# Ledger of designs, part 70: VH-VL binders against NAD kinase (nadK)

Target 1, 268 residues: NAD kinase (nadK), of Syntrophomonas wolfei subsp. wolfei (q0aze0)
Amino acid sequence: MKIILVNNRFKENTEKKAQEIAGQLSALNVEVIIDNGLDEPYAGTVDFIMVLGGDGTMLRAARRYGQRAIPVLGVNMGTVGFLSNIEINELAEYLPLILREEYSLEARMMLEVAVFQQQSLLTRVFCLNELLLRSNSPRMLSFALEISGQKLEPYRGDGLIVSTTTGSTAYSLSAGGPIADPQLDAFIVTPVASHIINKRPLVVSPEREISLHLLEEREAIIGIDGQIKMDFGAENRVLIKRAPHPLLMVNLKAKPFFTSIDRSLQRQ

## First folded at step 7 (VH-VL)

Design D63 (from v22 with heavy chain H101Y; framework fv_oberotatug)
Fold by ESMFold2-Fast, scan of step 7:
Structure D63 (fold): chain C 268 residues (1-268), chain A 124 residues (1-124), chain B 107 residues (1-107)
Amino acid sequence: as target 1 above (268 residues)
Amino acid sequence: EVQLVESGGGLVKPGGSLRLSCAASGFTFSNAWMSWVRQAPGKGLEWVGRIKSKIDGGTTDYAAPVQGRFTISRDDSKNTLYLQMNSLKTEDTAVYYCTTYPRYSGSFLAFDIWGQGTLVTVSS
Amino acid sequence: DVQMTQSPSSLSASVGDRVTITCRASQSISRYLSWYQQRPGKAPNLLIYAASNLQSGVPSRFSGSGSGTDFTLTISTLQPEDFATYYCQQSYSKPWTFGQGTKVEIK
């Protein structure tokens, strides 16, 4: 059995724990590949991915490996997260189930984001939560939104979020988007500080293709899962569609989404 | 109102075949891992085999006494679990229960829901 | 295969008694042990999972303990409906195996 262990090297305690776990797995004749996020993703075949950290580390793992249809387990390292299934102090108890493949899988849709300059593909990225288009200056953006060939009236404002249902509780929520059951597949399209009062969040089929481009030259950026940023100008267009494969998240114990989010929202 | 109802039991000759059905209601059958457990008259419980949900791979596992003779399958559109029993032996005489294994290890793979059972008698 | 041995095979008790049943695994199974109750003519029902966790809807008089190879089911104050056969079951290693059962009979 071959396992990728994803961690955040910038947390000294997390790095030490990752080394400890890697040693324990190696002693059980499991081949371990450590991914601290700095190098290119491991290119070989892998049986399982264990993510040690909070939601940010899981988002990175999803971008790097989520399209390979490999089970991914989130193990929380102290910071509260919504994408982890077990806590680090529970790992030893659940390890026999992991090694014997006695766990359930939950499919979470992902976005495929392709950024073009004219007809040239500049980059292709997958993400679990959302793409954010936003102004990088005090000037509002003027931009075009097209959904499966249907051209909407121009948008004017600070930007737009295109989110998965998993991402409904992230930036989309902060911008006024709905909370969605992560078991559903849908795009949530949420305006950011729109100048037009009638621009509402949209919930659309995951089979739709969403296209964005600027109507005026502005300083703008595209953000991916709050972790990747790239400049976006009037010469660029972005195409967003459902990724070919969902992220396969491992469930070793039940994690009640609705009661968890309800408690979180009451504290706002 | 969670319920499992087995059917298809009866009398069959050694070497014969029989197909058991288990109708599920009151829960999301397509997400459940399903098992068959049998109990010979006056004896204890014996696990027969299980089938995982399709999202978890849909794989099957069998106890050695039935391997190669029994096949477990499911039809999620009908919320039904099946046990195809071939080359039946007198030692296969038992009440057959269908059960759920929860998908989450928090239950450590305990059988949490059981049907009432259906009797299979193998005799000439 | 992991062999599960229960002790005693049967016991006699009166309503209000404290009843203790033990289960021993032939190898360490961590906490991968469940306890079931089977009333005469009925299907089994889950009482305890993960060695010590009480199943929803099961009365608090039932409790489980143990880890590794030695496990115990305790009924603190036996009720009339508790006269039944009890089975332990390991889910650590396939094939899943049950103990032979412990019959709790009226004294």
Scores: ipSAE 0.371, ipTM 0.693, lowest interface PAE 3.1, mean pLDDT 89

Design D65 (from v22 with heavy chain T59K, light chain S93D; framework fv_oberotatug)
Fold by ESMFold2-Fast, scan of step 7:
Structure D65 (fold): chain C 268 residues (1-268), chain A 124 residues (1-124), chain B 107 residues (1-107)
Amino acid sequence: as target 1 above (268 residues)
Amino acid sequence: EVQLVESGGGLVKPGGSLRLSCAASGFTFSNAWMSWVRQAPGKGLEWVGRIKSKIDGGKTDYAAPVQGRFTISRDDSKNTLYLQMNSLKTEDTAVYYCTTHPRYSGSFLAFDIWGQGTLVTVSS
Amino acid sequence: DVQMTQSPSSLSASVGDRVTITCRASQSISRYLSWYQQRPGKAPNLLIYAASNLQSGVPSRFSGSGSGTDFTLTISTLQPEDFATYYCQQSYDKPWTFGQGTKVEIK
C-alpha cells in the first residue's frame, strides 16, 4: 500500500507530526510519499491520501490530486474545520480501518476553471471551494455573466464568486451566499458588493457552463480557493464548469454538518 | 421498527442451488454494509461474506469455504439483500442470518442488527 | 486467518454470580473485537463493540476489556436471562472469525 501524506511545510508542528506518522506507516510496511506543496504533484499510482492540517491544506490536496479518484482523508491538527473527518489523536485507533479499506466515501463536486487570453487557453485548474473574480483597485468592475448561453444583464460591483456546495461555507458565505448541503451538486453564484440592488445569489445546475469577462478595462484578479491568484483583464475570459471527477472524501465517523454550521453562526 | 427478515431457506439436494433473500426495513438500506453469517446445527457462528454499499464501491468479500460457489448481491430499490448459493454441499447446512454494519456506528465493524435466520438443509 | 479461542467452552453458574469469559486472538487485533449473546433458538445479539463499548440497550452488568490478543467479557451479577452462549468476534482482518462459543449454564 502507498499513501501520500500532504502537509504544510510552513507549520512546524504539522511537519514534525507528518514525519512521525510516516515512520509509523513505514513500520507497517506502507510506502509513504510526503507532499509539502513545494514540488510537482506525485505522478505515480497511490492507494490513499492523508491530509494533515486544516482546511487550507485539504484545498491544496484537492487541487493536486482530486481528479484521480483516490480516497482522501482529512486529519485535523487542532483547529476546527469543515474538511477534516478525524482528529490527530484518533488516528492510531482508526489506522487499521484505513489500511484494510474499511471506510465510507463521500463524493464532493469540484470546479474546472479555464482561463483564456483572447482565444488561447492560459491555464486550467480545478478547485473544491470557489472561483472569485474581484477588483484589484477601488474602482468597481463592469462585467458580463453568461450561464449556458444565456447572457444576463451586466454586473457592476466588486466582483463575483462561483462556488461549489462545499464552498458555500467559505468565501461565498461572507459575501451573502446561502449555506448549502455539501451532498448536493450545484453552482452557487454570489455577487460581491453589487452596485445593482437586486442582484441576488443564484443556485444553478452543475451541468451549466458559466463564463465571465470584463466589459471595461479594469484591474481585476481571478482567485482560486483563496490560494491561487491570476491577473484578469478585458482580453481575458474564464469558463467554469463541473470537473470530470469529484473529490472522494473518507468518512471514518459521522460529522454532523448542519449542527456544526449552526453552532459556528451562533457564536458570531 | 428496524428489521431484517430472511426467506428462501429449505431442503435441497447436494449439488443443487438456492437463493436467499433478506428484506430490510426501518433504516436507510442503501447506506448499509451487509453480511451473511451462518450457524450449523449445534455449532458456532461462521461469517459467509459481505457486500458494501454502492456508494462505497459495492465490493463483495467471501469466506474461503464458499468462494466461487456463493454470490452476494443487493437491490437498493427493493431494500433487499440476496445470497445465491450454487453447488451446495452437506457442510452448507445451517441457519443463515443477514446482518448489518452501521456505516458510522459499526464501531470497528461489529454486526449490529440481525435477522431471525432461515434454515438451509442440504441432504439427499 | 486470525483464530479466536474462548475459555472456558462451558461453565455452570447461579443467578447473582460474577461470570468471566476470555477470548484470545492468534495475532494482535488492537481493539477490533465484539461480543455477542445468543439464547437458544434466537439470533445473536451484539453486547460489546470495540472491545469495551457497551451497545445501546444492553444492561450495564455486561462489560468488556482488553486489547491486542487477550480480551475479557464480564457479567457482574448474572440474571436468569443471561443463561446463553457467548461469542467473541474479530473484525481486524477478513475473514472475520468467531470464537467457538462459551455456554453459560444453570448450576
Scores: ipSAE 0.510, ipTM 0.740, lowest interface PAE 2.0, mean pLDDT 89

Design D8 (from e7 with heavy chain H101F; framework fv_oberotatug)
Fold by ESMFold2-Fast, scan of step 7:
Structure D8 (fold): chain C 268 residues (1-268), chain A 124 residues (1-124), chain B 107 residues (1-107)
Amino acid sequence: as target 1 above (268 residues)
Amino acid sequence: EVQLVESGGGLVKPGGSLRLSCAASGFTFSNAWMSWVRQAPGKGLEWVGRIKSKIDGGTTDYAAPVQGRFTISRDDSKNTLYLQMNSLKTEDTAVYYCTTFPRYSGSYLAFDIWGQGTLVTVSS
Amino acid sequence: DVQMTQSPSSLSASVGDRVTITCRASQSISRYLSWYQQRPGKAPNLLIYAASNLQSGVPSRFSGSGSGTDFTLTISTLQPEDFATYYCQQSYSIPWTFGQGTKVEIK
């Protein structure tokens, strides 16, 4: 068996812990590839991906490897979050189940984001949580939203979020979006500080295509999972679709989503 | 240097109670998962139970023969592990060892640090 | 629960002998097996972890092998300090279980 260990290159001791775990896995005849983010994603055949860190590290792993249909396990290393399944100190107990492939998988939809300049594709990225369109200046944006060819009345405000159900508890929640069961597949379209009264979040079929462009020249950015930022101007258009493959998340123990989010909301 | 020292063993009557302590030094006790292992006179080793670090939830697991009678706890401010034994039976007579399992450096999958043991004798 | 069975329960040997002890698990435990040495009146001491990895400070005459259900501990050239009881232990699933022990005695 071959396993990728993904760690956070900016966290103290995570690289040392990754090396330690790699040594233990090698002692069990497992080949290990360490991905700390410095190099291109590993291109070879891999049986399993183990993510050592918090939600941010999982989001990076999902962008790098999520489209390959490889099981991905989130292992928490002290950062609280929603995307890890076990704690680092539980790993030795669960390793036998991993090596025997005795675990369940939960499929989580991802977004495919394509950014165009006029008619030319500039970039295509995948993400697990959301795309954020926002102003990069004090001025409000005027922008057009199109859903599967249906042109909505123009938006005026600070921006818009297009989220997966997994991302419903991230930026979309902060902007007033609904909390969604991550087992459902849907886009959640949440306005950011809309000037227009009654612009509400939309819950939209994941089979639809969502298009965004600016109606006036403004300085704006496109944000992906809170980690990637791209300039966005009136000559740009973004197209958002359901990604071809879901992220396959490993479930080794029950993690009750609704009680967890309920506690989080009481604590802000 | 790394050391575990058990204390609190002695003679106790059936149905009685006894509390064992294990003093840890030379490593970051608050990050360690700790276990108790016992050995009846002339017999083999038997795992009693474990406690996770507080960061990992501080939860406990027990072997079936002691479930409901024994309680494992820890005081990280004193670097000390405890085993509270209630409703003691003659078959609980054993040397009790405290151990670190799992440990994060090199021997994560094994009991690599052991105390010297403390004898508990349950008899009338 | 995973049952661990050792063979033999005891053996007699002389200094310089090659000694082999076997451990069998009731189900596959991959390589989640450790070997311990217990000298009379002393606490157990870790010899081998993950089936074949020698613990730091343990003499090279000790070696482990095996995977799945069948494991062996070998002492290539028995020394006077090696007369002890040896235990295998699985760390595959809770409850952690030990073999019954193998006593290595002076012939």
Scores: ipSAE 0.000, ipTM 0.429, lowest interface PAE 14.9, mean pLDDT 85

Design D9 (from e7 with heavy chain H101Y; framework fv_oberotatug)
Fold by ESMFold2-Fast, scan of step 7:
Structure D9 (fold): chain C 268 residues (1-268), chain A 124 residues (1-124), chain B 107 residues (1-107)
Amino acid sequence: as target 1 above (268 residues)
Amino acid sequence: EVQLVESGGGLVKPGGSLRLSCAASGFTFSNAWMSWVRQAPGKGLEWVGRIKSKIDGGTTDYAAPVQGRFTISRDDSKNTLYLQMNSLKTEDTAVYYCTTYPRYSGSYLAFDIWGQGTLVTVSS
Amino acid sequence: DVQMTQSPSSLSASVGDRVTITCRASQSISRYLSWYQQRPGKAPNLLIYAASNLQSGVPSRFSGSGSGTDFTLTISTLQPEDFATYYCQQSYSIPWTFGQGTKVEIK
């Protein structure tokens, strides 16, 4: 069995813990590859991915490996988050189940984001939470939104979020979007500070194709999962689709989504 | 209400074949790992085999006494589990239970939902 | 295969008695052990999972303990409906294996 350990290189103890876990797994005849984010993603055959850290580390792992149909387990290392399933001090208890593949999988939809410059593809990225289009200056944006070829009335405001259901509790929530069951597949389209009366968040089929482009020259940015930023101008277009494969998240113990989010929101 | 109902049991001669069905209701069958467990008259419980959900790989595992003779399959559109039994032996005489290994259950690695069983008798 | 051995194979008890049933694994199975109750003519019912966790809806008179190779099921105050056969089962490795059963009979 071959396992990738994804860790956050900027946390003081994560490299040491990754080495400790790698040693433990090696003693059980498991091959281990450590991915601290500095190098290109490991291209070889892999049976399992263990993410050591918080939600941010899981988002990075999803972008690097999420389209490969490899089970991904989130292991919390003291950072509070919603994408981890077990705590680091529980790993020894659950390790026999991991090695025998005695776990269930949750499929989480991902976005495929393709950015064009005129008709040329600039980049293609995948993400677990959302794409954010926002102004990079005090000026509001004027932009066009098309859903499966249907041209909506122009948007005017600070931006737009196109989110997965997993991302419904991230930036989309802050912008007034609904909380969605992450077991559902849907796009959530949430305006950011719209200046047009009655522009509401939309919940649309994941089979839809969403395109965005600016209607006038403005400084704007495309943000991916809050971790990647790209300049976006009037000559650019972005196409957002359901990614070909969902992220396969490992479930070793019950984690009640609705009671967890309800408690979290009431503590604000 | 969560329920499993087995059917298809009966009398079969040695060397014969029989197909058992298990109808599931009240839970998301497509996410559940399913097993067959049997019990010979007056004897204890014996695990026969299992099938994982399609998302978890849809793979099957069998106990040594039935490997190569029995096949477990599922039809998620019908919420039904099957056990195809070939080359039956007198030792296969038992009540066959359908049971879940629920993906979202609070029961950690246990068979928490059982059907009432269907009797298979293999005799000449 | 992991072999599961129960002791005793049968016992006679009266309503109100404290009953203990033991289960031994041929190798360490950590806490991957469940206990089931089977009443005459009925399907098995889950009582305890992960060695000591009481299944929802099961009366609190049932309790489980143990880790590694030795496990115990205890019924603190036997009731008339508890006269049944009890099975332990390991979920540590395939094939899943059950103990031979312990029959609790009325004295």
Scores: ipSAE 0.160, ipTM 0.639, lowest interface PAE 5.3, mean pLDDT 88

Design E1 (from t18 with heavy chain S106T; framework fv_ixekizumab)
Fold by ESMFold2-Fast, scan of step 7:
Parts: sequence; C-alpha cells; structure tokens
Structure E1 (fold): chain C 268 residues (1-268), chain A 122 residues (1-122), chain B 112 residues (1-112)
Amino acid sequence: as target 1 above (268 residues)
Amino acid sequence: QVQLVQSGAEVKKPGSSVKVSCKASGGTFSSYAIHWVRQAPGQGLEWMGVIIPILGTADYNQRFKGRVTITADESTSTAYMELSSLRSEDTAVYYCARGHTYKTSTGYFDYWGQGTLVTVSS
Amino acid sequence: DIVMTQTPLSLSVTPGQPASISCRSSQSLLHSSGFNYLHWYLQKPGQSPQLLIYLGSNRASGVPDRFSGSGSGTDFTLKISRVEAEDVGVYYCMQALQTPLTFGQGTKLEIK
C-alpha cells in the first residue's frame, strides 16, 4: 500500500508529525510519500491520501490530487475545520480501518476552471471551494455572466463567486450566499458588492457551464480556493464546469454537518 | 442495520429483458460498491458485475458482454441490474451484494439481498 | 480470469467432529498491500450467502470462533473445529484480487 501524507511545512510541528506518522506506516509495510507543498505533486499511483492540517491544507490536496479518484482523509492538527474527519490523537485508533479499507466515502463535487486568452488556453485548474473574480483596484468591474449560453444582464460591482456546495460555507457565505448541504451537487453564484441591488445569489445545476469576461479593461484577478491568484483582463475569458471526478472524502466517524455549521455560526 | 431488499420473482420469454432492483437501507449507499451475483438452479455462484454509485462507473464480467447493464439511483438508494436477450440458461436466482469498499475489486460482500428468481421459459 | 478450485465438493461430518475445506487459486491472491483478497461465504439451505471469513483469516461479525481461515498466496483453508447442525450448507471461496471476481465451485457440508 502507498499513502501520500500532505502537510504544510510552514506550520509548527506538522513536518515532525508527518515524519512520525510516516515511520508508523512504514513499520506496517506501507510506502509513504510526503508532500509538503514545495515540489510538484507526486506523479505515481497511490492508494490513499492523508492530509495533516486544517482546511487550507485539504484545499491544496484537493487541487493536486482530487481528480485521481483516491480516498482523501482530513486529519485535524488541533484546529476545528469543516474538511477534517478525525483528530490527530485518534489516528492510531482508526489506522487499522484505513488499511483494511473499512470506511465510508463522501463525494464532493469540484470545479474545473479554464482560463483563456483569446482562443488559447492559458491554464486549467481544479478546486474544491470556489472561483472568485474580483477587482484589483478601487474601480468596480463591469462583466458578463453567461450560464449555458444564456447571457445575463451585465454585472457591475466588485466581483463574483462561483462556488461548489462544499464552498458554500467559505467565501460565498461571507458574500451573502446560502449554506448548502455538501451532499448536493450545485453551483452557487454569489455577487460580491454588486452595484445592482437586485442581483441575487443563484443556485444552478452542476451540468451548467458558466463563463465570465470583462466588458471593460480593468485590473482584476481570478482567485482559486483563496490560495491561487491570476491576473484577469478584457482579453481573458474563464469557463467553469463541474470537474470530471469528485473528491472522495473519507468518513471514519460521524460528523453531522448541520449541527457543526450551526455551532460555528453561533460563535460568530 | 444495513439491509438490501430486492424486487420480486419474474417469468420472462426468451429474447426479452429483465430489470431487477436492489434497495439499500441503513448505512451510506453511495460509499459502497453494489455487486450482482447469480446462481442457476443447483449450481454455484457467478459474478456478473458491479456499480460504484459514488463514481457512476460500472464493470462487467465479459461473459455477459453487451447483455448486462448495472445502474444506480442515489436519490432512492437503489441499484438495478438489467439483463437483455434472455435465454433459458439465464434462469437463476439473482443476488445483489454490498462490497465493503467502493472499488470494483478487493471487497468482501458484507450484506446480501434476499435474491430474485428469474425464470426464462417459452 | 482467476480460477478458484475447492476440495472436496461435498463432505459428510458427524456432529462435533472437525471439517476442513481447501481453496486453491490459479494465481497468487497476495497483493502488494500484504492482504490476501480471498473471502469465504456460507449459503444455508434456502438462504442468501453470508460472509464468514474475509481477507483470508478474519472472522466476520457474529461468526462463531469455531470457524477459522488460513493460508496465503494460492492455497487457503477453512476449518470448523466442531461441526454443529446449523453449519449445514454450501461453502464458497471467492477471490477479489481482480475482476472478474470468481468463486470456487462450492463445498456442500452435510451431517451424517
């Protein structure tokens, strides 16, 4: 069995803990690859991915490995998050179940984001939470949104978020979007500080294709999961679709989403 | 606990098709592979194929190539096995079974349906 | 396809006596993970098959400890230390290393 351990070397103790866990797994005849984010993603075949850290580390793992249909387990390193399933101090208890493949899986849709310049594909990335289009200057954007060939009236404001249901509790929530059951597949389209008061968040079929382009030359960026940013100008177009494969998230213990989000909102 | 409940017995004409259902209750339907196994009267078990609901993918025993289709409806937690171009040799009890893993292989069948008798006669 | 061969095909046992069933595969079922993807099922008369032993030697939930599985690679054995009347049925081994999944021919256990 081959397992990738995904960690963030810039967080205290995560590198040391990753080495410790790698040693435990090696003693059980498991081959371990450590991914601390500095190198290219491991290109070989693996059986399981263990993410040591918070939601940010899970988002990085999802972008790097989410399309490979490999089970991904979030292991919390002392911070409460939505994308982790077990705590680090519970790992020893659950490790035998992991090795025997005795766990349930939850499919989480991902976005496929393709950015074009004229007719040329500049980049294609996948993400778990959202794509953000936003102004990178004090001026509002004027931009066009098209959903499956249907051209909406122009948007004017600071930007737009196209989110998965998993991303509904991230930036989309802060911009006024709904909280969605992550078991559902849907795009949530949430305006950011729209100048037009009647622009509402939209919940649309995951089979829809969403495209965005600027109507005027502006300094704008495309943000992916709050971690990657790319310049976006009037010569650019972005196409957003449901990714070919969902992220396969491992459930070793019950984690009731609705009571978890309710508690989080009450602490705000 | 987990239970797989199959549709009732059917009598079919040669050349027709049959579609057997398997409804899962308890546990997480989408997390597991649902396999189909048949047993002709007085014979052993024969694996027909599997559906992985979470990926929407299926795999089939080549022996049934072009004749078997396995599908799943996650909203009703139900898997289906359709066998076409029926022959008398297809008379058998058809079972659905849950693999403990989401994969097409490696899984042990921890829960089985009660079986559906399909009789093919003219 | 991996061929699974069971011996014997039928077995008559006096209650309280031991029984042993062999299962041989045409190629090794030992995966690089260290697991043997071989599982044993029991089909009691008029019932669906039920899981008995998984991954070569692990007893399924609710299965009495008089049942044990052993072996690795191509040769596997299911043992019943003291046969009881409720053990009557047909025993099947199954390989799950690769598709198509394949079963042995079955071993019928009778009391006499």
Scores: ipSAE 0.517, ipTM 0.790, lowest interface PAE 3.0, mean pLDDT 90

Design E10 (from t18 with light chain S33F; framework fv_ixekizumab)
Fold by ESMFold2-Fast, scan of step 7:
Structure E10 (fold): chain C 268 residues (1-268), chain A 122 residues (1-122), chain B 112 residues (1-112)
Amino acid sequence: as target 1 above (268 residues)
Amino acid sequence: QVQLVQSGAEVKKPGSSVKVSCKASGGTFSSYAIHWVRQAPGQGLEWMGVIIPILGTADYNQRFKGRVTITADESTSTAYMELSSLRSEDTAVYYCARGHTYKTSSGYFDYWGQGTLVTVSS
Amino acid sequence: DIVMTQTPLSLSVTPGQPASISCRSSQSLLHSFGFNYLHWYLQKPGQSPQLLIYLGSNRASGVPDRFSGSGSGTDFTLKISRVEAEDVGVYYCMQALQTPLTFGQGTKLEIK
């Protein structure tokens, strides 16, 4: 068995803890590859991915490895998150179940984001939460939104979010989007500070293709999962569709989504 | 509690096809592989193939490849096995079974359907 | 294909006596993690097969402790320490190391 151990190099004692866990796994005849974010993603075949950290580390792991159809387990090391399943002090207890493959999997849809300059593909990235288009200046954007070739009336405002259901509790929520069951597949399209009366969030089929481009020259950026940022101008367009593979999240321990989000919202 | 419930018995003519269903309840359908196994009267068990709903992929025993198709509908938690070009030697009880893992080859079958008798007779 | 051979093909046992069934594979079922991908099933008359032992030696939930599995590589044994009337049926071993998954011929256990 070969396992990738993904950690956050900026967390205290994280490298030492990752090495300790790697040593424990090696004693059980498990080959371990450590990914601390410094190098390119490991290119070889692997059987399992352990993410040591919070939701941010899981988002990075999903972008790097989420399209390979490999089980990914979130192991919390300090902060409570929505994407972790067990605590680090529980790992030894659950390790035998991992090795015997005695766990359930939950599929979480991902976005495929393709950014073009005119007719040329500039970049293609995958993400678990959302794409954010926003103004990078005090001036509002004027932009076109097309859903499966259907042209909507132009949008005017600070931006737009295209989110997965997993991302419904992230930036989309802050912009007024609905909370969605992460086991459903759907795009949630949420306007950011729209100047057009009654522009509502849209919930659309994951089979739809969404495209965005600016109608006026403005300073804008595209954000991916709140971690990647790219300049976006009138010469650019972005195409968003469902990624070919969902992220396969490991459930070793029941984690009730609805009671967790309800508790979080009551504390705001 | 997990339960697999299969469709009822069928009588088919040689050369026709049959489609057997297997509805899962009480568990997370998409987390597991659904295997199909048949048993001719008085004979042993023979693995036919598997569907992995979470990946949308299927794998088949080469003995049946080209005649068998296994599919899944996640919205109804139902797996299907279709066998075409039926012969009298295809007369058997057909079982669906859940692998404990999403993988094809490591799984033990922790739950089985009740079986569906398919009789191929002229 | 991996060939699975069971012996004996049938046995009759007086209630309370032990029973032993052997299963041999044409190649090693030991995986790199140290597990044997060999599982045992029981099919009672008129019923679907049910899981008895998994990964060579682990009892399935609800299976009495009088059932045990042992062996590694190519040679495996299922033992019943004290046979009871409800143990009547056909026992099958199955390899899950590679596709196609293959079963032994089955061993029919009857009470004398």
Scores: ipSAE 0.436, ipTM 0.768, lowest interface PAE 3.7, mean pLDDT 89

Design E11 (from t18 with light chain S33W; framework fv_ixekizumab)
Fold by ESMFold2-Fast, scan of step 7:
Structure E11 (fold): chain C 268 residues (1-268), chain A 122 residues (1-122), chain B 112 residues (1-112)
Amino acid sequence: as target 1 above (268 residues)
Amino acid sequence: QVQLVQSGAEVKKPGSSVKVSCKASGGTFSSYAIHWVRQAPGQGLEWMGVIIPILGTADYNQRFKGRVTITADESTSTAYMELSSLRSEDTAVYYCARGHTYKTSSGYFDYWGQGTLVTVSS
Amino acid sequence: DIVMTQTPLSLSVTPGQPASISCRSSQSLLHSWGFNYLHWYLQKPGQSPQLLIYLGSNRASGVPDRFSGSGSGTDFTLKISRVEAEDVGVYYCMQALQTPLTFGQGTKLEIK
């Protein structure tokens, strides 16, 4: 059995913990690859991915490995979050279940984001939460939104979020989007500070394709899961669709989504 | 509160096909493998195959390969087992069962459907 | 295919007495990580099979502690410390180490 341990090298505590866990797994004849985010993703085949950290580390792991149909377990390192399933102090208790493959999986849809310059593909990335289009200056954006070839009336404002249901509790929530059951597949399209009064969040089928482009020359950026930033100009177009594979999240214990979000909202 | 509810009994002629359904409720359908097991009258249990809804993949006992097709509809949380070219020897109670894991070979069956009697006679 | 052999094929027990059922596999069911992929099921008359023991020795939820599983590799035993009337039925072992999943022939437990 081969396991990738994903951690954040810039957090010294998580690096030491990853080394400790790698030693424990090696003693059980499990091959371990450590991914601290600095190198390219491991290209070989693996059986399991263990993410040591908070939601940000899980988002990075999903981008790097989420399309490979490999089980991914989030192990919380003491930060509040929605994407971990167990706490680090519970890992020893659950390790036998992991090795026996005695766990269920939850499929979480991901976005495939393709950015074009004119007709040429500039980059393709995947994400678990959302794509954000926003102004990079004090000036508002004017942009076009198309959903499966249907051209909507122009948008004017600070930007737009295209989110998965998993991302409904992230930036989309802060911008006024709905809270969605993460077991549903859907795109949530949430305007950011729209100047057009009747632009409401949209919930659309995950089978649809969404495209965005600027109608005026403006400084804008595309943000992916709050971690990747790309310049976006009037010569660019972005195409967003459901990624070919969902992220396969490991469930070792019940984590009640609705009571968790309810308590989180009370804590702001 | 996990339940697997199967379709009702059927009587079929030799050479025809039968499609049995298994509707899951009370749990996350796509998180687990759904297996099909049959039992001829007075005989033991025989594994037919499995569908892993989350991966969209199925695996079959080679004895039935070419005659059996197992599918899943995630929107209705329902798995199906279709057996073609029926013979009198296919008369059996057909069970669906949930594997404890998403893996084909590692799981034990923690929940079973009530069974569907398929009688093949002329 | 892995062949599963149960002995005896039938067993008649006076209520309150113990019962023992053996299951043998044609190859080891012990995984390199120390787990035996051998499970026991009970089928009561007119009912679907139900899980009794998983991974050789673990009792399933709701199963009375009078049931126990033991063994490793190729030789496994299911024991009932005190047989009750509700325990009547056919007991099956199953290997889940590799496909196709295979069952033993079944052991019919009857009350004398």
Scores: ipSAE 0.034, ipTM 0.598, lowest interface PAE 7.2, mean pLDDT 88

